VH-VL binders against Protein ImuA (imuA). Designs and how they scored, part 35

Target 1, 244 residues: Protein ImuA (imuA), of Caulobacter vibrioides (b8h429)
Amino acid sequence: MEAGTRTPTPVLSFGEPSIDGCFPGGGLPLGGWHEVTGAGLEDETGAAPAAFVTQLIRGLTDRKGGAVVWVARRADLFAPGLLGLGFPAARLIQVRARDEAETLSLLEDALSTQGVAAAVAEAEAPDLTAGRRLQLACEKRGGFGVVLHRRPYGGRAGGKPRLVSGSASFSRWRIAPAPSGPPPDDIGLGPPRWRVELERCRGGRPGGWILQAQEAGHGPHPFRLVSQLADHDVAAAEAGRRFG
Short names: E, the ipSAE of ESMFold2; O, the ipSAE of OpenDDE; V2, 0.75 times the mean of E and O plus 0.25 times the DockQ between their complexes.

## First folded at step 19 (VH-VL; framework fv_guselkumab)

Design n3 (from u5 with heavy chain Y32H; at its last look DockQ between E and O 0.47; V2 from the best seeds 0.00; counts 0 for: pae E 2.7 > 2)
Fold by ESMFold2, look of step 19:
Structure n3 (fold): chain C 244 residues (1-244), chain A 122 residues (1-122), chain B 111 residues (1-111)
Amino acid sequence: as target 1 above (244 residues)
Amino acid sequence: EVQLVQSGAEVKKPGESLKISCKGSGYSFTRHWIGWVRQMPGKGLEWMGIIYPGDSDTRYSPSFQGQVTISADKSISTAYLQWSSLKASDTAMYYCAREAYDFWQSYYFDSWGQGTLVTVSS
Amino acid sequence: QSVLTQPPSVSGAPGQRVTISCTGSSSNIGSGYDVHWYQQLPGTAPKLLIYGNSNRPSGVPDRFSGSKSGTSASLAITGLQSEDEADYYCQSYDSSLSGYVFGGGTKLTVL
């Protein structure tokens, strides 16, 4: 009854009914963890999913104080991209992990640690036990977690990823780059764009969109809707339902 | 209603051990962090540490690391603060406080115990 | 030696307005952490007064208000009453110390 009692699951609105309507709470559920994976052509490094996650987290940190923890195993971290997007270095904590088990353990620890607003780990899909631990860690602090699936050893794009049914994640996303829009004055490139597919969300429905980065301070939402993808364009996300 | 009820005042000698308690009621005890705060005579509030009773995850202020032990027994909804060997400088009021679960506004204490006065004198 | 700096005391007559400042640094308020305020009446435990910079819990009168700007925060009390005589603490989180931090406290005297 007093301030600070437990509240319902919080959400972050995208500001677009076609996106928000996919979620039973009317927006991206917070206080839990999500999975993001890339898609693209052969020889592509898959930097687009990291940039998408960065933009999403900036949307969150506009409203919430605290550090952002980024855990990765390799020296080719996406942290320079975060700084290039204007993310404040003072709020970023970069952590290098030795292996997959340590990566997930560090993510779990970060999500349960005071002073952390969000945490990201570059990892393979957590098993059911690890996913439940991540959810419990998020619940301790009301944190926001992302497992960013990195292509092992720079392998080729293609082949269906294995997805575990009964995952504890709130949602799974598949991200690819999209051609940038026209520049405002015909000079240079326009803001970054992504092909964004919501493959699964708990209690909701899948969807697909072309989203563009929204400039910091240009409204309360991290993305601007460019177009909605037709249902047949998201068939790959629905096909994952049969395998979990 | 949310209540935190602490154990009574203690008068101890230097070198003695002590364990004081904080019993929570009226809420899900295992789903909120409980902090301990010291207030020395005539002075302000100092955060000592915090525990999540659901799994006993415990974090200490650097100033108090190794000086006290924070624990909880979730079966009886009780958090503890304990010393293995008291010093005269441990004379203070000790509060337990429940951290609010609030995604957007974080790291505040929405309910406080009445305090336990600990006096350490020879 | 508080991480957050408050004036040691303030005073005001009944009906007047006072403000209490809370000055932090880049590792706490300047990193975007919220500021919270507690009232400690004489001989009692602290009570939450303001959370999330400016939010009032239910039962806290409108004459208490909070704000934050840059690395500082302020508590304003209008329409002073004798029952407002208390110690007031600001509180935040500090990433360098990995801990909750309180101001040194401000004693409010109602004249």
Scores: ipSAE 0.491, ipTM 0.769, lowest interface PAE 2.7, mean pLDDT 83
Fold by OpenDDE, look of step 19:
Structure n3 (fold): chain C 244 residues (1-244), chain A 122 residues (1-122), chain B 111 residues (1-111)
Amino acid sequence: as target 1 above (244 residues)
Amino acid sequence: EVQLVQSGAEVKKPGESLKISCKGSGYSFTRHWIGWVRQMPGKGLEWMGIIYPGDSDTRYSPSFQGQVTISADKSISTAYLQWSSLKASDTAMYYCAREAYDFWQSYYFDSWGQGTLVTVSS
Amino acid sequence: QSVLTQPPSVSGAPGQRVTISCTGSSSNIGSGYDVHWYQQLPGTAPKLLIYGNSNRPSGVPDRFSGSKSGTSASLAITGLQSEDEADYYCQSYDSSLSGYVFGGGTKLTVL
């Protein structure tokens, strides 16, 4: 990937060595696209994965100007929830797509467009060709892309989640909701937590964590590490996916 | 060394068509956007549009949308700017320029052609 | 008329320091887009002088410097020399126009 004369490919650091160490560059690299999937029912609703992606992008937008393009077939992005996480809603451009092909096309266009900090598309299962096109699109402008795997209209009951095999993505994540902790000064629910599994990382290694949303202004990073998942827990989850 | 070499000066009449060229060398032509910039006599720089030769993705300035056509032939590392019908007001110097970028919203032109003077007069 | 506003002209004596301002808005410089500067000598094509607000390409003397703050940017030239006489343009990106924007240009005269 050919970049301008400034410096090496920048990364989005999580601020945690156990996470950043999974990436060859010490963080999530810009100039590529990433896959995010939901666990279980989250594959359909996409609520937890979407929130995770939003928080991730917030970390990026805190450091990078420009618009965030969100492409989806359904207009069910919960804007108030995004605002609650401190996401700059004024920078969000929501784009409605008619079908999967248009979704991916719009994502490519967004990634190739000047002034776009990040682009997200809700898609079911982009194939290898689509993945390659996305990568090329990222290389045009050094864009940051996220494919949020979602079946917005439901899937065949009992259909094996189409494991997007062989994608050209830099990383693949599996996101599940996790129980929130108590808020420090309130009786309600604390900030959202996620069970986060990095399933694949180009040139890196997988990992798993419980992460909590870091509130805006409370630190430089979008997430706080709650705990690290044991290796056997991550492996078991993968095995369950293969045989379930 | 990165070089952009443009076609020679043109003298045309109103209503005529014109296509000028910009040939790149010394770099991967298909991996850099090529922009076109207009400079009317004694005036400033105006961005017209830009093309990615790798796939011919083309973007135009709103002011020039529909007024000109930008294209590229990657087989000969050449970008083009063309008019279907020239006007006297199209008299200007036209530059092609290679775009460079970083990951922090930096979009700039690091290499420029020598310019093509287009004169449109009756 | 230009989206970015520059003074039409500045002047200085050899050895002096001169500054050229570039004023934008919330849709360009103020939106976090970098500012770049070009030098255009008489009868020549523009040349990149500063990129990314303050970076100098190879071959550009360190007496040229750039800065950005808020919705404005500035080009500073120290130790002014006769060969610095040229037009200078700032450039950025504007989200409202979805494209590159240039300043109106500043003619620098060395007295």
Scores: ipSAE 0.526, ipTM 0.801, lowest interface PAE 1.4, mean pLDDT 89
ESMFold2 (binder alone), look of step 19: mean pLDDT 95; pTM 0.965

Design n4 (from u5 with heavy chain R31K; at its last look DockQ between E and O 0.01; V2 from the best seeds 0.00; counts 0 for: pae E 8.8 > 2, placed apart)
Fold by OpenDDE, look of step 19:
Structure n4 (fold): chain C 244 residues (1-244), chain A 122 residues (1-122), chain B 111 residues (1-111)
Amino acid sequence: as target 1 above (244 residues)
Amino acid sequence: EVQLVQSGAEVKKPGESLKISCKGSGYSFTKYWIGWVRQMPGKGLEWMGIIYPGDSDTRYSPSFQGQVTISADKSISTAYLQWSSLKASDTAMYYCAREAYDFWQSYYFDSWGQGTLVTVSS
Amino acid sequence: QSVLTQPPSVSGAPGQRVTISCTGSSSNIGSGYDVHWYQQLPGTAPKLLIYGNSNRPSGVPDRFSGSKSGTSASLAITGLQSEDEADYYCQSYDSSLSGYVFGGGTKLTVL
C-alpha cells in the first residue's frame, strides 16, 4: 500500500504479544482485506463470527473516524447485539445485495469510497479473482475490508465447506463461540468469548486463542486474552477440517 | 520526482468538443487517484471529479456530473478531461492533481499539473 | 457561494503573524473531515501547504501551521515574508455533496 506520506501503515493491535507477534507489522494491518469463517454450525448462522468481526471493527472505529459499511444479502444483522458490544450504530451503513456478485461489488465500492473506516461483506466463497479485486480496492484508499463467510440460505447438507483456497486475503480467521465466564458483579453471563484461530497470515504465522470481548471504556483494545490454545489443538482442528 | 504535465492552452468556439490531457510521471500512475479542478478567471478552485487509473473508477462532483467526462489511459500514464459541447462558461484554467492520503485516510492533492487554459469564445 | 468560507483578503507586514480562517459546517469540517491548505502564487498552480489539519509536506517552512477546531480551521503564518504573498485555499470533504470542497480563497498581501 502506497501512502502519500512517510507515515507507517497503521495496524490494529490486539495488545497481546502472542497475537500481535503473529503479524509482521505487530498487528492487523489496514489497507487489506481479511477472511472470517465460522466453525461448524456457525458457518451458517454466522452469529459468533459476526460478533467477533463487530468487536474487531469497534477497535478500529475507536481510533478512526468514518462509516462502517456492512453488505449482506439478508437483513438479519442483529443490531441490538452490536449495540450491546458498544458498536457505534450511528456509523453503521447496512447495504442489501441481491446476489454474491453484487455483494462483492458493493464491498469494493465501499472500500474505494471516502469516509469509510471499514467495510464488511457477507459472502459464500469469493474466488481468487474477486479476492484480487478486493485487495486492489483496499489499496485505492487504504481501506479495511472483511469478508465474513456465510451461507445465508443454507448449503447442501454434507457439502464440503468450500475451502476458499487461494484467496488474496491478508489473513484468515476461524471463529467459534466459547463459554463465557462469570461476570464480575452479576450472576448472569459474562462478556462473550470466542475460540479464535488465525489460520493464515501473510508474512506471519498462525495461532489460536480464547478471546473475550473487552467492554468499551475498559481498555484500549477490543479483546482480552483469556488463554492461548496449544499448538496441537490448533493443528487438530485443521486436520479435522481436512478429513471431516 | 512526481510530475503532472498537462496539454497546452486551448481556444475553442461554443459547441465544439475538447479533450485535454494530464500525463503523470515519477510514480506508479495506476495506484493514485487523479482529480480535476476548475478555476474560472479570477475565481477559486472547484473540484470536478476524480479517476483511479488502475481500473478507471471515476467519481464526479454533483455539479459536474454529466457535464464532462473524465477518463484515463494507464498504458501512457495519462488522464483526460473532455467536453462534448463547450460553452462560453467553460472558460477557465483546469488543473489535474494527484490525490494522496495519510494513515488517517486524510485525502489531499499533493501534486498538481501546471494547468490548461481553456478559452471558449464566439 | 463556497462551501467553506474564507476571508477574501488578509494583510500583514513583514515579520508579523497572520491567520486565515476556514469555516465549514456539520457536513464537512464538523463531521470530522480533515482540512488541507494550498498556496497559489500568482500565475502558478496550487501547491500543497498543509495536509491533515496540521502536517507540513517536505519543503514547507515551519512558520506555516494549521489547526482545526469544531467546524473551523485556521492557517497561521509567522514571520511573514514577501514571498508569502499568494492566494490560500482550504480544502475538505463534504458528505452531503459527496465530494471535495474548497474555500473561496484568501488573498494575502504583504505590506
Scores: ipSAE 0.668, ipTM 0.843, lowest interface PAE 1.0, mean pLDDT 90
Fold by ESMFold2, look of step 19:
Structure n4 (fold): chain C 244 residues (1-244), chain A 122 residues (1-122), chain B 111 residues (1-111)
Amino acid sequence: as target 1 above (244 residues)
Amino acid sequence: EVQLVQSGAEVKKPGESLKISCKGSGYSFTKYWIGWVRQMPGKGLEWMGIIYPGDSDTRYSPSFQGQVTISADKSISTAYLQWSSLKASDTAMYYCAREAYDFWQSYYFDSWGQGTLVTVSS
Amino acid sequence: QSVLTQPPSVSGAPGQRVTISCTGSSSNIGSGYDVHWYQQLPGTAPKLLIYGNSNRPSGVPDRFSGSKSGTSASLAITGLQSEDEADYYCQSYDSSLSGYVFGGGTKLTVL
């Protein structure tokens, strides 16, 4: 039963009005799940989107603590835990799954587990039923869920397309690499950058940006805004997409 | 090149049966949904239903459930729309369309047949 | 009436900008389902113009753009040309009908 004033849902803020303003709560809600994919014609690697997700979760877990579970079907050099992203290995639990059903089951279990602050799974797109299960799991513990879209061997080209365009996730993101920023000392590679598109969010609006990684301890947020993309820039960059 | 070629115009009387066709070429016919869309004279587009020829999974708009039959013969890459007993109100242009999708599972009709005009009058 | 509401007609002079609205409800656009747009030139079959709210297929000029917000979508046409004179339809999915729905169509007249 309800008594007194309810507490607002906590959010992960980007610290930029043009980004945070897309969300009705001023940030990505904790206790929900989100989708991330790479841009391109065939996306089996996931290096840029995995790095983006790692950076996003590091910002969250720096503030909230707890374990992070990362479920993958393939153990390769492009998987989560890529060295040099600054994520503390002691908090990361890597799990290997055999197939899509086990991947989603492990993700759901992790999000339902005490002490798990965030969980990521490398999966195809969950259907609405699976997505609702993930949402319930997130709500139980206030966990932060991410489905990182990576096609299984053979991709979707051989499977029956679904009729329904939509998702039970709070937000859906499309990520591409962007040229690195200027190096701090004008030597070597600058900080990583991403072309980041928010394609949909529940109760909010889409947007696009170039974001740069913010080093741990250099601010409260995981990214710096480099530029905001206009609608025509977003459409032009995606005009070359192909599909079967 | 993806092509959907529909059967020719039909002039029928009320009560007659009719089966019109839509032949797909230039793509894997069994891997894409095929929808049927009605356009009554001077009116807009109405979705009638859709079929996946690979397994014959067929879905109908409530307005057309029980009024038409959608089927496919995958051996000749052809989808069908048929009536057991035509009515004057069935006079319309009928389009078939292939449903495509992208990685985000956005589903849309990317290729359309030329249309089949069906005229039902006494 | 159509599940998705469009104005019956819009008009504009060559070079002008016009917009065509597509208003839905919580059972379709408001549930997060995508909106697609089709152009139907007189006497011809419909042609895909915009898919996934804002994406243009190959061959569609960038003066056509789409957007979606809340329960509504919009098609914008800038630099209006005489060949743009056509009927325009929005399309989405409706969960209460368990199927696709089209708007009633908008006749664009180039003056």
Scores: ipSAE 0.012, ipTM 0.512, lowest interface PAE 8.8, mean pLDDT 81
ESMFold2 (binder alone), look of step 19: mean pLDDT 94; pTM 0.956

Design n5 (from u5 with heavy chain G54A; at its last look DockQ between E and O 0.31; V2 from the best seeds 0.00; counts 0 for: pae E 2.2 > 2)
Fold by ESMFold2, look of step 19:
Structure n5 (fold): chain C 244 residues (1-244), chain A 122 residues (1-122), chain B 111 residues (1-111)
Amino acid sequence: as target 1 above (244 residues)
Amino acid sequence: EVQLVQSGAEVKKPGESLKISCKGSGYSFTRYWIGWVRQMPGKGLEWMGIIYPADSDTRYSPSFQGQVTISADKSISTAYLQWSSLKASDTAMYYCAREAYDFWQSYYFDSWGQGTLVTVSS
Amino acid sequence: QSVLTQPPSVSGAPGQRVTISCTGSSSNIGSGYDVHWYQQLPGTAPKLLIYGNSNRPSGVPDRFSGSKSGTSASLAITGLQSEDEADYYCQSYDSSLSGYVFGGGTKLTVL
């Protein structure tokens, strides 16, 4: 074996070819950080994307011990459905940050801290410099990071959405709720479902799906595929223009 | 081949300062944490602290915080363990060790230096 | 006082199986942190023997094996040989101490 070489980036397989095939390594890269945002009003509340991230991290922590650090601003709450998704609350460290700069700093520190399996921060999109610092922190410990995009309190009246700078993340996801299926064995709602779009992936291709939370103990993967999305609404609007 | 070569044995008196070294070769020195481990005569292994040479991020065991200084000079691929004032109780073997880079199986040392014996007596 | 508890010594005859226990707590092994094992031959530095509970580095014979359950771990050595006479240390991570923790060590004597 080759001494001093670093281990290849580990992956988390979804167990579905239509999903795993989007990634060059055959699964979600874990030795770095990813961006997750909500569709529509989920940018403000963040319930569906936070639950999606919680389910994803539970899948990781089923295989890897350690703490999960969740950073949010003082006025924001951690995802309220955490215990309903079976996440081991004893391993969760919740941290309140004062502002955006502190949020990103705490995320960076958590990702480079021994004993931390994963870290999530509820933040706006980091700029390129902040994103590269997050990647270096992940590489320092091999950690798994998530920036869950959240709008600031109050937002900007009449303003445009913040422009996204160039990204150092491995992937960017857009999440919305989807109607749940029938409950398998109890009164109440069935397992949660999400409309999941992979908007981009480094070295890979985009995709879209309806995913359902995998019950603990029903398989090695955090989600089950309900259906693959076909995108009939996209169009490139350029006239038949030519260059000589 | 990954190697950690430590400085030679030291005989000191109480109150003296000391800085011992650990030179890494055969790998990208700045991309791996380097730890220090004490073994007192006839006793077991004790973790003292660890450093990431690229940015000098340093973490100490609570038992050693404020007792020693861990540092690195990445330009010469060398980590250091330093005392400002030695005590007789510092008599021990001191090892440096490189932490493996491994996402799933974390916090283990895959390569060790040969050790530096430090003797502190009047 | 070591954070991880090992028996001070174990012994066995050539060809026999011995086990070395490593007992931790809810803040280390019980929090899902892996257990690693090191062999220290007399007069030498420690050497990695088992990592990630049960994985063997290249060059470590199959007769060494590791396991973890609950808050404890075990190193098993089958087909005991005189060259196995050494000190053995378990190691993990402890969240309450925010640090790496070793067992007190076990001296293996081959009779």
Scores: ipSAE 0.539, ipTM 0.786, lowest interface PAE 2.2, mean pLDDT 84
Fold by OpenDDE, look of step 19:
Structure n5 (fold): chain C 244 residues (1-244), chain A 122 residues (1-122), chain B 111 residues (1-111)
Amino acid sequence: as target 1 above (244 residues)
Amino acid sequence: EVQLVQSGAEVKKPGESLKISCKGSGYSFTRYWIGWVRQMPGKGLEWMGIIYPADSDTRYSPSFQGQVTISADKSISTAYLQWSSLKASDTAMYYCAREAYDFWQSYYFDSWGQGTLVTVSS
Amino acid sequence: QSVLTQPPSVSGAPGQRVTISCTGSSSNIGSGYDVHWYQQLPGTAPKLLIYGNSNRPSGVPDRFSGSKSGTSASLAITGLQSEDEADYYCQSYDSSLSGYVFGGGTKLTVL
C-alpha cells in the first residue's frame, strides 16, 4: 500500500511574480541548498547577507515547524539583530565549528537530522563534492540549506571569493546593503533594505531587486519589493566581477 | 507498487553470526530511509535503527547501538541487519520499513516488509 | 516498558465506536512530534493506518480517525467490523531518546 504521502514540493514564495517567476516552481524549493554571498566588504563582515538569510528563513519558519541550525566558526552572530527581524530565537541552534571541513560536516548532519527545518553554514567555498553532499543531505529530510559565503578570518585583500562555478546549489545570491527608506512614523531608519541579485537558479533565470524587510504580522511574506533592477545593472555587476 | 521483500526465516545457535536482508522495489531505493523494527514473540514493536541507502548514513536506537549493524547495498536496493554473535534473547520477528515524511516533517513508516523470523536456540 | 502507553486491550461489538488512547510525555507527543498509527493483523506485518495525527493513507476507510492533544493521541474506529480485530500501535519520536518510539500495542477484539 503506497501511503498517500502528500509530496507537495513545498516552495518558499516571495509573493512577487517578478521574483517567483525566476524559479521553475514559483519559489525556492525545499529539499535543496542555496548559496548566499556578500558584495564587496560584505564578503568579510557578512552582515547584510546574514540578515537577508535570516529574513528568508523567517519566511520559512512561519510556515514550517522545526529547528534552525546555524553553523559558524566564529560566534559573532548578532542575536539581537535576529530578534529585531522577528526571527524565532527559541528555534535557533547555534553550533561552533573548528574549521571549514567541520562546518560543512555539521551542516550535512543538521540537514539530515529529524526536526531541522533549515540549516545555515558560514563557509568560504564548498567544492563540487561538498555541494553534492549537501544536496543529498537536504534530500534526506526535505531540509532547506544555506551556505553563507564568508571569510571569517580575513582573506588576502583582493582574493576573489572562489565562487565554485558549477556547484550543485539550487540558487546563488549576491547580497549588498541598500539605503533604507524613511520610516513612516519615526525619525529613525526604516526597515533594512538589500540589493538582491539572483545570479543563478537551477532551471530558472537570474534577476535583481531592491528588497525591504517585511515586519512580522504585516504580511505573509518576509520581503517587500521596492524596485526591480534593470537588466543592464545586473549585467554590469557581473561584468565588474569578471574584470575586477 | 512499493515492496519490501525480506530474506527467509533463520534458525541459529547462540554465538553464531547472522545477516538478514530487505530488498526494496517499486520506488527509488536511494531516496528513502529504511528502518528496522524488532518484535519479540508476543510483544510490541521496537525501533532498532535506520539507514539512508544513498550514503549509508545510519542512526541507531540507543538500546541497539553496538548490538547490531545496519547496512545497505544501493546497487541491488537492499538493506541489511546483522549480528556478530547471536543471543537467545535475539529471537524475534524483524521488520524492515520505509520511512516517509510530509511537509510538516512528520516521519512515519509507510511500507513494511513481510518480516524475518529469527530463532536462536541451543 | 513502552515509552508510549496504550491500553493492552479494547473490545467492542460490530457497529460500535471504539477508542484507543496513546499517552506520551513532554519529550515526545508533548514536544510537538506527530503520532502515527499502525494496524497489525494476526500473523502479518504492521500496516500504516494513520499518519500525521489524523491523515489516512489510500485504502484506509474513513471510519478510522486519529487525533492528538497535549501529550496524548487517540485512534477512533467507528462502525466496528470483524476485520478490525488486530493489534494497534501508536508511534512517535522522542527527543530524549533520539529515536522513534512505539506504544505497547492494543489488542482490539470484536465481540
Scores: ipSAE 0.578, ipTM 0.819, lowest interface PAE 1.3, mean pLDDT 90
ESMFold2 (binder alone), look of step 19: mean pLDDT 92; pTM 0.948

